# Designs tried in a protein design chat: VHH binders against Probable histidinol-phosphatase. Part 28

Target 1, 306 residues: Probable histidinol-phosphatase, of Schizosaccharomyces pombe (o14059)
Amino acid sequence: MPISSHSHSGQFCLHAQGKLEDVIQEAIQQGFQSFSFTEHTPRDRVEDLYPEELHLQPEDLFKTFDEYVNEARRLKQNYGDQINILIGAETEYIRPESVELLKSLNTKYNLDYFVGSVHHVNSIPIDFSPELWQKALQHVGNNPEQLFIDYFEHQYDLMQRLHPLVIGHFDLICLFAPEDAKEVFKNSKSVWELIQRNIKYAVSYGGIFEINTSAFRKGWKTAYPQQRLLELMVEQGAQLTLSDDSHGPHQVGLNYHLAKSYLDKCGITSLCMIEKGPDGNGTVVKNVTVDNVWSKFVGTNGITNT
Key: E = the ipSAE of ESMFold2; O = the ipSAE of OpenDDE; V2 = 0.75 times the mean of E and O plus 0.25 times the DockQ between their complexes.

## First folded at step 10 (VHH; framework vhh_7nfr_2)

Design p1 (from j6 with V50I A98V; at its last look DockQ between E and O 0.88; V2 from the best seeds 0.00; counts 0 for: pae E 4.0 > 2)
Fold by ESMFold2, look of step 10:
Structure p1 (fold): chain B 306 residues (1-306), chain A 122 residues (1-122)
Amino acid sequence: as target 1 above (306 residues)
Amino acid sequence: QVQLQESGGGLVQPGGSLRLSCAASGFTFSSYYMYWVRQAPGEGREWVSIINSGGDTTYYADSVKGRFTIARDNVKNTLYLLMDSLKSDDTAVYYCAVPFEDYYGSRSFDSWGQGTQVTVSS
């Protein structure tokens, strides 16, 4: 019975599709046992708006987030007997002050957890387009090693100050990296020392790394994280969970068959599922076997009849 | 591949009207917000109007509010901009756009066609 710890909908995200209710209904139809709503957190400055948000002001993002939490709670009441639903958010860490906003959102809404994601390096998006990725590279003097260092330093700051339960797409910085930059990533002692530091830190507070299948739909041969990183996480005793990072019902469970193959190749037999704690307080983390996660999975997204 | 083809521009006198069209293909048109954006000579691109996937919700820049109407036909995969009471400041190339994410995860908001020229002069 599959799980997803990270998802979005077109109801609250301009580049996604479908209502949040359509997303959860699809998860139920595919046999999911747990599915987390984790819409993006609002941003509080005009300069933090994405290029596609031309018609919005920061206060519109806060209104959208409020509507998200209300709808998520309605759906949990309506569908919670059929599927385990958690209500969280995916962080937007843009600058050190972002963390204080994130803490205030948690205080206001009592979210179940954050997916701790870094989508910006030095306030420049690194997962929007290759052009913006190149702008982020230019900002650090066209030095890809420094760009990777800054990414993992931002990730570390987020981890230290927020303790997000789920660590989102650990190596997102590589998405638009050209081959020569990927070679730098592979071979840099400095970057890999920071990677090891960040993994050890997350393990120390009980953080859980997601196996994120959205990398497959973006042309990768692996999930996030890439195989060498996943092997290092296992060596260091990291807890792992699964997500589709769905952006609509068509992406629920997308490429989960590829994820199973990937986990089998890496010898991974156990994942974490996140549940609401006893009496509805906090969260609890449960081990589930890989065999159980794929048991009764009937999703066909990404499966071709070739 | 996403393809957007704008048409319907032309020369018009102040106070006149034009209807722009945008023919869309290569994606599920009815699932996305659609945008009209314009660029005057020597200026950056300025958003004009936005319509949600169902056509129920529309947005207008202050500079065009009350004069322009955005519409869509999800059967014909066509976006429209009805422009009334045109002013010289409306002279620009007009483009349609979609917040689409391609196979490699790149958001193709800047996947612009040739646009259609609107010129308002007496």
Scores: ipSAE 0.213, ipTM 0.626, lowest interface PAE 4.0, mean pLDDT 90
Fold by OpenDDE, look of step 10:
Structure p1 (fold): chain B 306 residues (1-306), chain A 122 residues (1-122)
Amino acid sequence: as target 1 above (306 residues)
Amino acid sequence: QVQLQESGGGLVQPGGSLRLSCAASGFTFSSYYMYWVRQAPGEGREWVSIINSGGDTTYYADSVKGRFTIARDNVKNTLYLLMDSLKSDDTAVYYCAVPFEDYYGSRSFDSWGQGTQVTVSS
């Protein structure tokens, strides 16, 4: 019975598809035992809006987020008997001041948890396009090592100040990195020292790292994170969860068969499923076996080739 | 690959009407928001109108509100812009656009057609 700790819908994300209800229905159909809604948090500055949001103002994003939470609650009420539903959000950490906004959202909506993600380095998107990634690189003097350093410093700041339960796509910064930059990533002692620091810190407060299958549909041979990082996480005693980071019903559980192979290759036999805490307060983490997660999987997304 | 082809532009007098069309292919048209944007000579691109995937929600720039109507036919994979009470200030190249994430995960709002020229002049 599969799980996903990170997902989106076209109803509340302009580059995704489908209604939130369509998403949860698909999850139920595929036999998911747990599924989390985790739409992006709003942004409070005009300069932080994406091109597709040209018709919007920051206040519109907040309104959309409010509607998201309300719809998520409605769906949980209606479908909660069939599937474990969590209502969270994926962070937009754009600058240090972002954390205060995130905290305010948590206070207002009492979210189950945050997916701690960094999509910006020095306020420049690094997962939007290769061109913007290059812009981010130029901002740091065309020094890829510095770009990676800044990314993991942002991640560390987010973790220290917010303690997100789930660490989203740990090595997202590598998505649009050209081959020469990837080589720098691989060989930089300074970057890996920060990586180790960040992993250790997340483990220390009970953070969970997601195996994010969206990497596969973006051309990666592995999920997020890459194998060297995943092995390091395991070595450090990291807890792992599984996410499709789906952007619509069509991506629910997408490439979970590849994830299974990847987990097997790395010797991973258990994952974490997030549940509501006692009396509806907080969250608890339940260990589930990889075999259980891929049991009773309906559809082709969970079928592994032997 | 995403393909958008605009048509329906032309020369019209102030107060006149035009209907623009955008033929879409290479993606699941019915699943995406669609945009009309325009660019006047010497100016930047500005959004004109937006419609959600289902067509039940529309947005209009203040400059065109009450005069333009955006619509879509998801069976025909076609986006429309009905332009009434045209003004000289509406003169521009009009583009159909879609926010799209390609195979490599790149989000692009560069999914535009070639555009169609609308000229409003007496």
Scores: ipSAE 0.453, ipTM 0.778, lowest interface PAE 1.3, mean pLDDT 93
ESMFold2 (binder alone), look of step 10: mean pLDDT 81; pTM 0.809

Design p2 (from j6 with A98V; at its last look DockQ between E and O 0.91; V2 from the best seeds 0.00; counts 0 for: pae E 2.9 > 2)
Fold by ESMFold2, look of step 10:
Structure p2 (fold): chain B 306 residues (1-306), chain A 122 residues (1-122)
Amino acid sequence: as target 1 above (306 residues)
Amino acid sequence: QVQLQESGGGLVQPGGSLRLSCAASGFTFSSYYMYWVRQAPGEGREWVSVINSGGDTTYYADSVKGRFTIARDNVKNTLYLLMDSLKSDDTAVYYCAVPFEDYYGSRSFDSWGQGTQVTVSS
């Protein structure tokens, strides 16, 4: 029975589709046993608004997040007998001060967990567009190695100070990297030392790396993380979970058939499912087999007819 | 690929009115927020108005509030901007836009059609 630890909806995310209720109804229809709501955390500075947020102020983002939590709770009450629902958020780490904001949101809402994601390097978006990725590169003197170093240093700071339960799309920095930068990534001793450090640190506090299928819909032959990284995570004893990073009902379970093939190729036989802890406190991590996760999966998103 | 085609601009005297249209294709129009933005000569891009997917929530820049009305027709996949009480400061090329994530994950919100010129002069 499938799981997803990372999702969004068009109700609370401008570049997504559908209502949050449409998303959970689709997950139920596809046979999911667990599905986490993890809308983006608000940002508190006007300079951190994305280009699509021209009409908004930071206060609007906080109002939207409040509405998200209220709707998520309503849906958990209404659908929680049919599917395990967790209510969390995907972080926006922009600068070291971002972590204090994230802690305040958790205090206010008692979120089940964070997906610990880094979408900016040196306060410049790296997953919005190739043009902004190039701007982030220019900021470090057109040195791809330094850009990758800064990304993993930001990821490390987030992990050290927040301990996000789920580590979001570990290698997102590669999404818009051109081939010459990808060669630098592949061959840099300095970057791979930081990768090893970050993986070991996450393992030490019980962090769980997501297998994120959104990479497939963006033209990758692998999920996030790429195969070499996934193999290193396994070698280091990392826990793994699964997500579609869905941005609407049309993306629920999208490319999960590709994820199954990818995990089989990499020899991965076990995943983690996250549940609410007993008496409603904290979270509990349950090991499930890859074969069990795909058992009873009836989703057809991403399957092409022959 | 997303295609947006603006029309309805022209030359008008101060105090006059125009209706702009934006024909949309290549995406599920009814699922997205839609935007009008404008660019005056030598200036950066400035947002004008935003409408949610259902058409029941609208936003206006302070400079146009009370004078412009955004609307959409989700059956015809068309976005509108009804412009009243036009001022010389409204002279610009007007573009429609959509916050769309493409196949490669790019949210290139800077993609728009050719635009439609609005000129307010006597």
Scores: ipSAE 0.370, ipTM 0.718, lowest interface PAE 2.9, mean pLDDT 90
Fold by OpenDDE, look of step 10:
Structure p2 (fold): chain B 306 residues (1-306), chain A 122 residues (1-122)
Amino acid sequence: as target 1 above (306 residues)
Amino acid sequence: QVQLQESGGGLVQPGGSLRLSCAASGFTFSSYYMYWVRQAPGEGREWVSVINSGGDTTYYADSVKGRFTIARDNVKNTLYLLMDSLKSDDTAVYYCAVPFEDYYGSRSFDSWGQGTQVTVSS
């Protein structure tokens, strides 16, 4: 029975599809045993709005987030008997000050957990387009090594200050990296020292790294993270979870068959499923076997060929 | 691949009206917000109007509020902009846009069609 620890809907994300209810219904239909709502956190500055948010103000994002949490709670009440539902959020870490906003959201809404993601380097989006990635590169003097360093420094700061339970798409910075930059990533001792630091730190406080299958639909041959990173995570004793990072019902469980193959190749036999803690307080992490996760799929997205 | 084709622009006198169309293909049109943006010579891009997937919610820039009407036909995969009481300041190239994430993970909001020229002049 599949799980997803990271997802979005068109109801609360402008570049996604479908209502939040459609998403959970699809998950139920496919046989998911656990599914997390994790819409993006709002941003409080106009300059941090994405192009598709031209018509909005920061206040609108906060309103949308409020509506998201309320809808998520409603759906949990209605469907919680059929599927384990968690209500979280994916972080927008844009600058150090972002963390205070994230904490305030947690205080206000008592979210189950955060997906700790970094989508910006030096306040410039790195996962929006190749053009913005290049802009981020230019900002650091066209030094790809420095760009990677800054990314993992941002990630480290986020982890230290917020301790997100799930570490989102660990190597997202590589998404739009050109081949020459990827080579720098591969060979930079400085970058990999930071990577090791970040992995070790996350492990130390009980963070879970997601196997994020959205990489496949974005043209990767692996999930997030890439194999060398995943192997390093495993070596460091990292706990792993599975996420589709779906942006609508049509992507629920998408490419889970590829994820299975990837996990098998890497010798991974166990994943983490997040549940509510005792008396509804906090969260607990349950180990589930890879075999269990890929058992009883009704949909075709997660079915592997024997 | 996402394709957007704008049409309907032209030369019109102040106070006149135009109807722009945007033919969309390469994505599930009915599932996405759609946008009209414009760019005047020497100026930056500015949003004009936004409509949600179902067409029941619309947004307008203050400069066009009360004069422009955004609409969509999800069966025809077409976005419309009805422009009334046109002013000289409305002169610009008009583009339709969608926040679609393509195969490579790029959100194609920065990629528009060729646009359609609207010129308001006496």
Scores: ipSAE 0.352, ipTM 0.721, lowest interface PAE 1.2, mean pLDDT 93
ESMFold2 (binder alone), look of step 10: mean pLDDT 79; pTM 0.785

Design p3 (from j6 with T57R; at its last look DockQ between E and O 0.75; V2 from the best seeds 0.00; counts 0 for: pae E 3.0 > 2)
Fold by ESMFold2, look of step 10:
Structure p3 (fold): chain B 306 residues (1-306), chain A 122 residues (1-122)
Amino acid sequence: as target 1 above (306 residues)
Amino acid sequence: QVQLQESGGGLVQPGGSLRLSCAASGFTFSSYYMYWVRQAPGEGREWVSVINSGGDRTYYADSVKGRFTIARDNVKNTLYLLMDSLKSDDTAVYYCAAPFEDYYGSRSFDSWGQGTQVTVSS
């Protein structure tokens, strides 16, 4: 029975589609046993708004997040007998001060967990467009190694100060990297030392790395993380979970057949499912087999007729 | 596939009015926020107005607030911009847009149409 630890909807995310209720109904139809709501956290500065958000103010983002939590709780009440639902958020780490905002959101809403994601390096988006990725590169003197170093330093700071349960799309910094920068990524001893440090640290506090299938829909031949990184995570004893990072009902379970093939290729037989803890304010991590995750999966998203 | 076709531009004197249209096809128009964006000669693109999917929430850049009106017709899949009290600094190519994510995950709005020229001159 499939799981997803990371999702979005068009109700609360401008670049996504559909209502949150449509998303959970699709997950139920596909036989998911667990599905987490993890909408983006609000930002508190106007310069932190994405280009599609220029008509908004930071206050609007906080209102949207409040509405998200209310709707998520309504849906958990209405559908929780049919599917395990957790209510969390995906972080926006933009600068060191971002962590205090994230902590305040958790205090206010008592979220089940964060997906700890880094979408900015030195306050510049790295997953919005190739043009903004290039601006992030320019900011570090056109030195790709330094850009990667800064990305993983930001990720480390987020890990150390927030302890997000799920580590989001570990290698997102590579999404818009041109081929010469990708070669630097593959060959930099300095970058790979930081990668090892970050994986070891997350393991030490019980962090769980997501296998995120959204990379397939963005033209990758692997999920996030790439195969070499996934192998390193396994070598270091990392726990793994699964997500579609869906941005609408049409993306629920999308490319999960590719994810199955990828996990088989990498020899991975176990994943984690996250459940609400017995104390009502925590989470419990349950091991599930890869075979069990797909055992009753009936979704066809991303499967082409052959 | 997604197609956006702007029309209704032209030459107008200061203080005049124009109505722009954007015919949309190849996607579920009623599911998206829609944007008007403009680009003056030698400048980057500037957002002008935004309307939510249902048409009941509208937003305007400070430079056009009170003069421009955005509207949509979800039956005809058409976006509109009514421009009143036009000024010379409104001269630009006007584009309609939506916040699409392309195949590689880019959200740069590069699927915009050809645009329609608005020229305000005395």
Scores: ipSAE 0.284, ipTM 0.667, lowest interface PAE 3.0, mean pLDDT 90
Fold by OpenDDE, look of step 10:
Structure p3 (fold): chain B 306 residues (1-306), chain A 122 residues (1-122)
Amino acid sequence: as target 1 above (306 residues)
Amino acid sequence: QVQLQESGGGLVQPGGSLRLSCAASGFTFSSYYMYWVRQAPGEGREWVSVINSGGDRTYYADSVKGRFTIARDNVKNTLYLLMDSLKSDDTAVYYCAAPFEDYYGSRSFDSWGQGTQVTVSS
């Protein structure tokens, strides 16, 4: 009975596919016991719009988000007896001022939780393309160590100010890092000190780190995070959850078989499932075994015949 | 392999009309927003029109509102742009595009074909 703590739909994300209802139906079909809707939060500045959003204004993003929450609530009402549904959002932390917007959204919509993600360094997207990653690098004087430092400083600021329940794709900054930059990442004492700090802080307030399987479809040999980081998280007493970060029904449960292997390799035997708190207030975290998560799982996304 | 092939461009007089087509393959066409963009000589790329996956929502740049109509046929995997009352300022190479994420997770708005030349001149 698999879980996903991070997902998107084509209905509310321009580079995703399928209706939100299609997504939850697919999750039910595959045997999911818990599935979270976590569309991206809106952005309030024109300069923060992505290229595919060229036809939109910030107000359009807010409208889309409003529609998302309403649809999510409708679906929860209709399908909640079949599957545990959480209604959250993935953060867009672009600058320190982003946190106030995130808080306002939480006040307005009373979301179950945030996936705390950083997709920008110094307001430049680092997970959009290699070209934009290079732009981010250039912004810091072509110093990859500084780029990584800034990323984890952004992450820390987000965690301190918002305390997102789920920490999204912890090492996303490495996605488009060239090989030479990756070496800097691996060997930088400064960067790993910040990593240690961030992990420790998240653990201190009860944050949960996601095993995000979208890394596999992006060419990684591991999920987010990479193995050295995952091991460090475990050593620090981190709680873990599982996410497909699906962008449509076709990616629900995608490469979960690879995730299972990865977890086994790393000696992970338990994951966290998020549920609504008593009387509908807040959230609670339930421990589930890895065996349980993959029990009665009939999903085949990502499985190829060899 | 994603393929987009634009066609239908040509030389027309001011006030004339053209219909552009974009043949799409290599992806689930019906699942994506589709875009028309154009680039005039010496200028940057600008968006022209956008249509959602289902075709029930359309968007137009201010410069083409009331003159252009975007449409799609999800059965034929084809995007259309009906251009009426063409002006000299509409002269450009027109491209169709979609917001794809490639195998490496790179999102690009550069998934377009070779484009089709539209020239509006007396």
Scores: ipSAE 0.391, ipTM 0.753, lowest interface PAE 1.1, mean pLDDT 93
ESMFold2 (binder alone), look of step 10: mean pLDDT 78; pTM 0.779

Design p4 (from j6 with N52Y; at its last look DockQ between E and O 0.75; V2 from the best seeds 0.00; counts 0 for: pae E 2.5 > 2, unsure alone 64.9 < 65)
Fold by OpenDDE, look of step 10:
Structure p4 (fold): chain B 306 residues (1-306), chain A 122 residues (1-122)
Amino acid sequence: as target 1 above (306 residues)
Amino acid sequence: QVQLQESGGGLVQPGGSLRLSCAASGFTFSSYYMYWVRQAPGEGREWVSVIYSGGDTTYYADSVKGRFTIARDNVKNTLYLLMDSLKSDDTAVYYCAAPFEDYYGSRSFDSWGQGTQVTVSS
């Protein structure tokens, strides 16, 4: 029975597909036991809008988010007997001030949890395109080590101030890194010290790191995070969860068979499933075995070559 | 491969009307919001209008509000722009575009055709 702790829909994300209801129906038909809605949080500055949002103002994003939460609640009410549904959000941490906005959203909507993600370094998107990644690099003097350092400093700040339950795609900064930059990432003592710090801190407050399968469809040989990081996380006692980071029904559970192989390769036998806490307040983390997660998988996404 | 082909442009007098069409192929047209952009000589690209996948939600640039109407036929995989009360300032090459994320996760707004020339002149 598969799980996903991170997902999106075309209804509330302009670079995704399908209605939120289509997404949850797909999850149900595939045999998911738990599925989280985690649309992107709105941004309050015009300069922070993505190109696909060219027609919008910040106020529109807030309206969209409001509609998202309401729809998510409706769907939970209608489908909650068939599948465990969580209503969260993925963070847009663009600058330190972003955290206050995130907190205000949590206060307003009482979300189940945040996926703590960093998509910007020094307010420049690093997961939009190679060109913008290069722009981010240029901003730090064409020093890839500094770019990585800044990314993990942003991540650390987010974790310290918000304590997101799920840490989203830990090494997203590597997505558009050219080969020479990847070498710097691998060999930088400074960067890895920060990585160690961030992992340790997340573990200390009960954060969960997602195995994010969207990396596969983006050409990676592994999920997020890469193997060296995943092994380090495990060594540090990290809890792990599974996410498809789906951007529509067609990506629900996508490449979960590859994730299974990856987990097996890394000796990972347990994952965390998020549930609502007692009395409907807060969340609890339940351990589930990898075997359970891949049990009763309907469709081709969960089929392994074993 | 994604293909977008614009048509319907031409020369028209101020106050006139045109209907642009964009034939789309190579992707699930009905799953994406679509938009029109235009570029006048010596100027940057500007968005004109947006329509969401279901066709129920539309947006317009302030400069064209009340004059232009965006529409789509998801069965025919065609995007339309009805332009009424055309002004000289509407003279530009008009492009149909869709927001795509490629295999590597890169989002691009350069997915448009060759464009269609709209010239509004007396």
Scores: ipSAE 0.377, ipTM 0.746, lowest interface PAE 1.1, mean pLDDT 93
Fold by ESMFold2, look of step 10:
Structure p4 (fold): chain B 306 residues (1-306), chain A 122 residues (1-122)
Amino acid sequence: as target 1 above (306 residues)
Amino acid sequence: QVQLQESGGGLVQPGGSLRLSCAASGFTFSSYYMYWVRQAPGEGREWVSVIYSGGDTTYYADSVKGRFTIARDNVKNTLYLLMDSLKSDDTAVYYCAAPFEDYYGSRSFDSWGQGTQVTVSS
């Protein structure tokens, strides 16, 4: 029965579609056993607003997040007997100070876990557009190696200070990298030493790396992370989980058939499922077999009739 | 596939009014928030107004508050901008837009239509 550790909805995310209730109903229909709500955390400065948020103020984002938690709890009450629901958030690490905001949100709402994601390098978005990715590159003197180093240093800082249970789309920095920068990524000893450090650190505190199928819908031939990274994670004893990073009901379970093929290619037979701990205390991580994850999956998103 | 077609622009005198329309197809219009942006000659794009999918939440740039009204008809898949008290600074090409992600994952703040010219001149 499928799982997803990372999701969004159009109710609380301007670039997503559909109500959160539509999302969870779709997951139930597809036979999911576990589905986590992980809306984006609010930003606290006007300069941190994305281009799609220019009509808003940071206060609006905090209000939206409050409404998200209220709705998520309502849905857990209504659907929790049918599907395992966790209520968390996806981090927005923009600066070192971002971590204090993230801790305050957890204190206020008692979130089940964070998806620890880095969407900015030196406060510049790297997953919004090629133009902003180029701006991030220009900020480090047009040195792709330094841009990659900074990305993984930000990821490390987030890991050290927040201990996010799930490590989001590990190699997102590559999404808009042009070919010559991708070549630098592949060949940089410095970058790969940081990658190894970050993987080992996450393993040491029980962090779980997501296999995120949204890369397929963005034209990748693999999920996040890319195959070489996934193989390194396995070699280092990393725990792995699965997500669609859905941005609406149409993306629930999207390309999970491609993910199955990818996991088989990499020899992966076990994934982690996250559940609420006994008596409502914290979270517990359970191993599930890859065969079990797909055994009752009836979703067709991403399947074309041939 | 996605199609956004703006219309209703023209030449008007200062103080005049225009009603812009944006016909939408190729996506579930009622599920998206929609916005108007404009671009004056030689300038960058400026957001003008946003309306949420249900039609009950709207936002306006400070430069147009009290003069422009955004609306949508989710049955006809049409977005509107009623512009009153027009002034020379409103001269621009007006585009409708939605928060789409392209095949490569880019979310650039770009319109998907050809735009409609609004010219305010004595």
Scores: ipSAE 0.401, ipTM 0.738, lowest interface PAE 2.5, mean pLDDT 90
ESMFold2 (binder alone), look of step 10: mean pLDDT 78; pTM 0.772

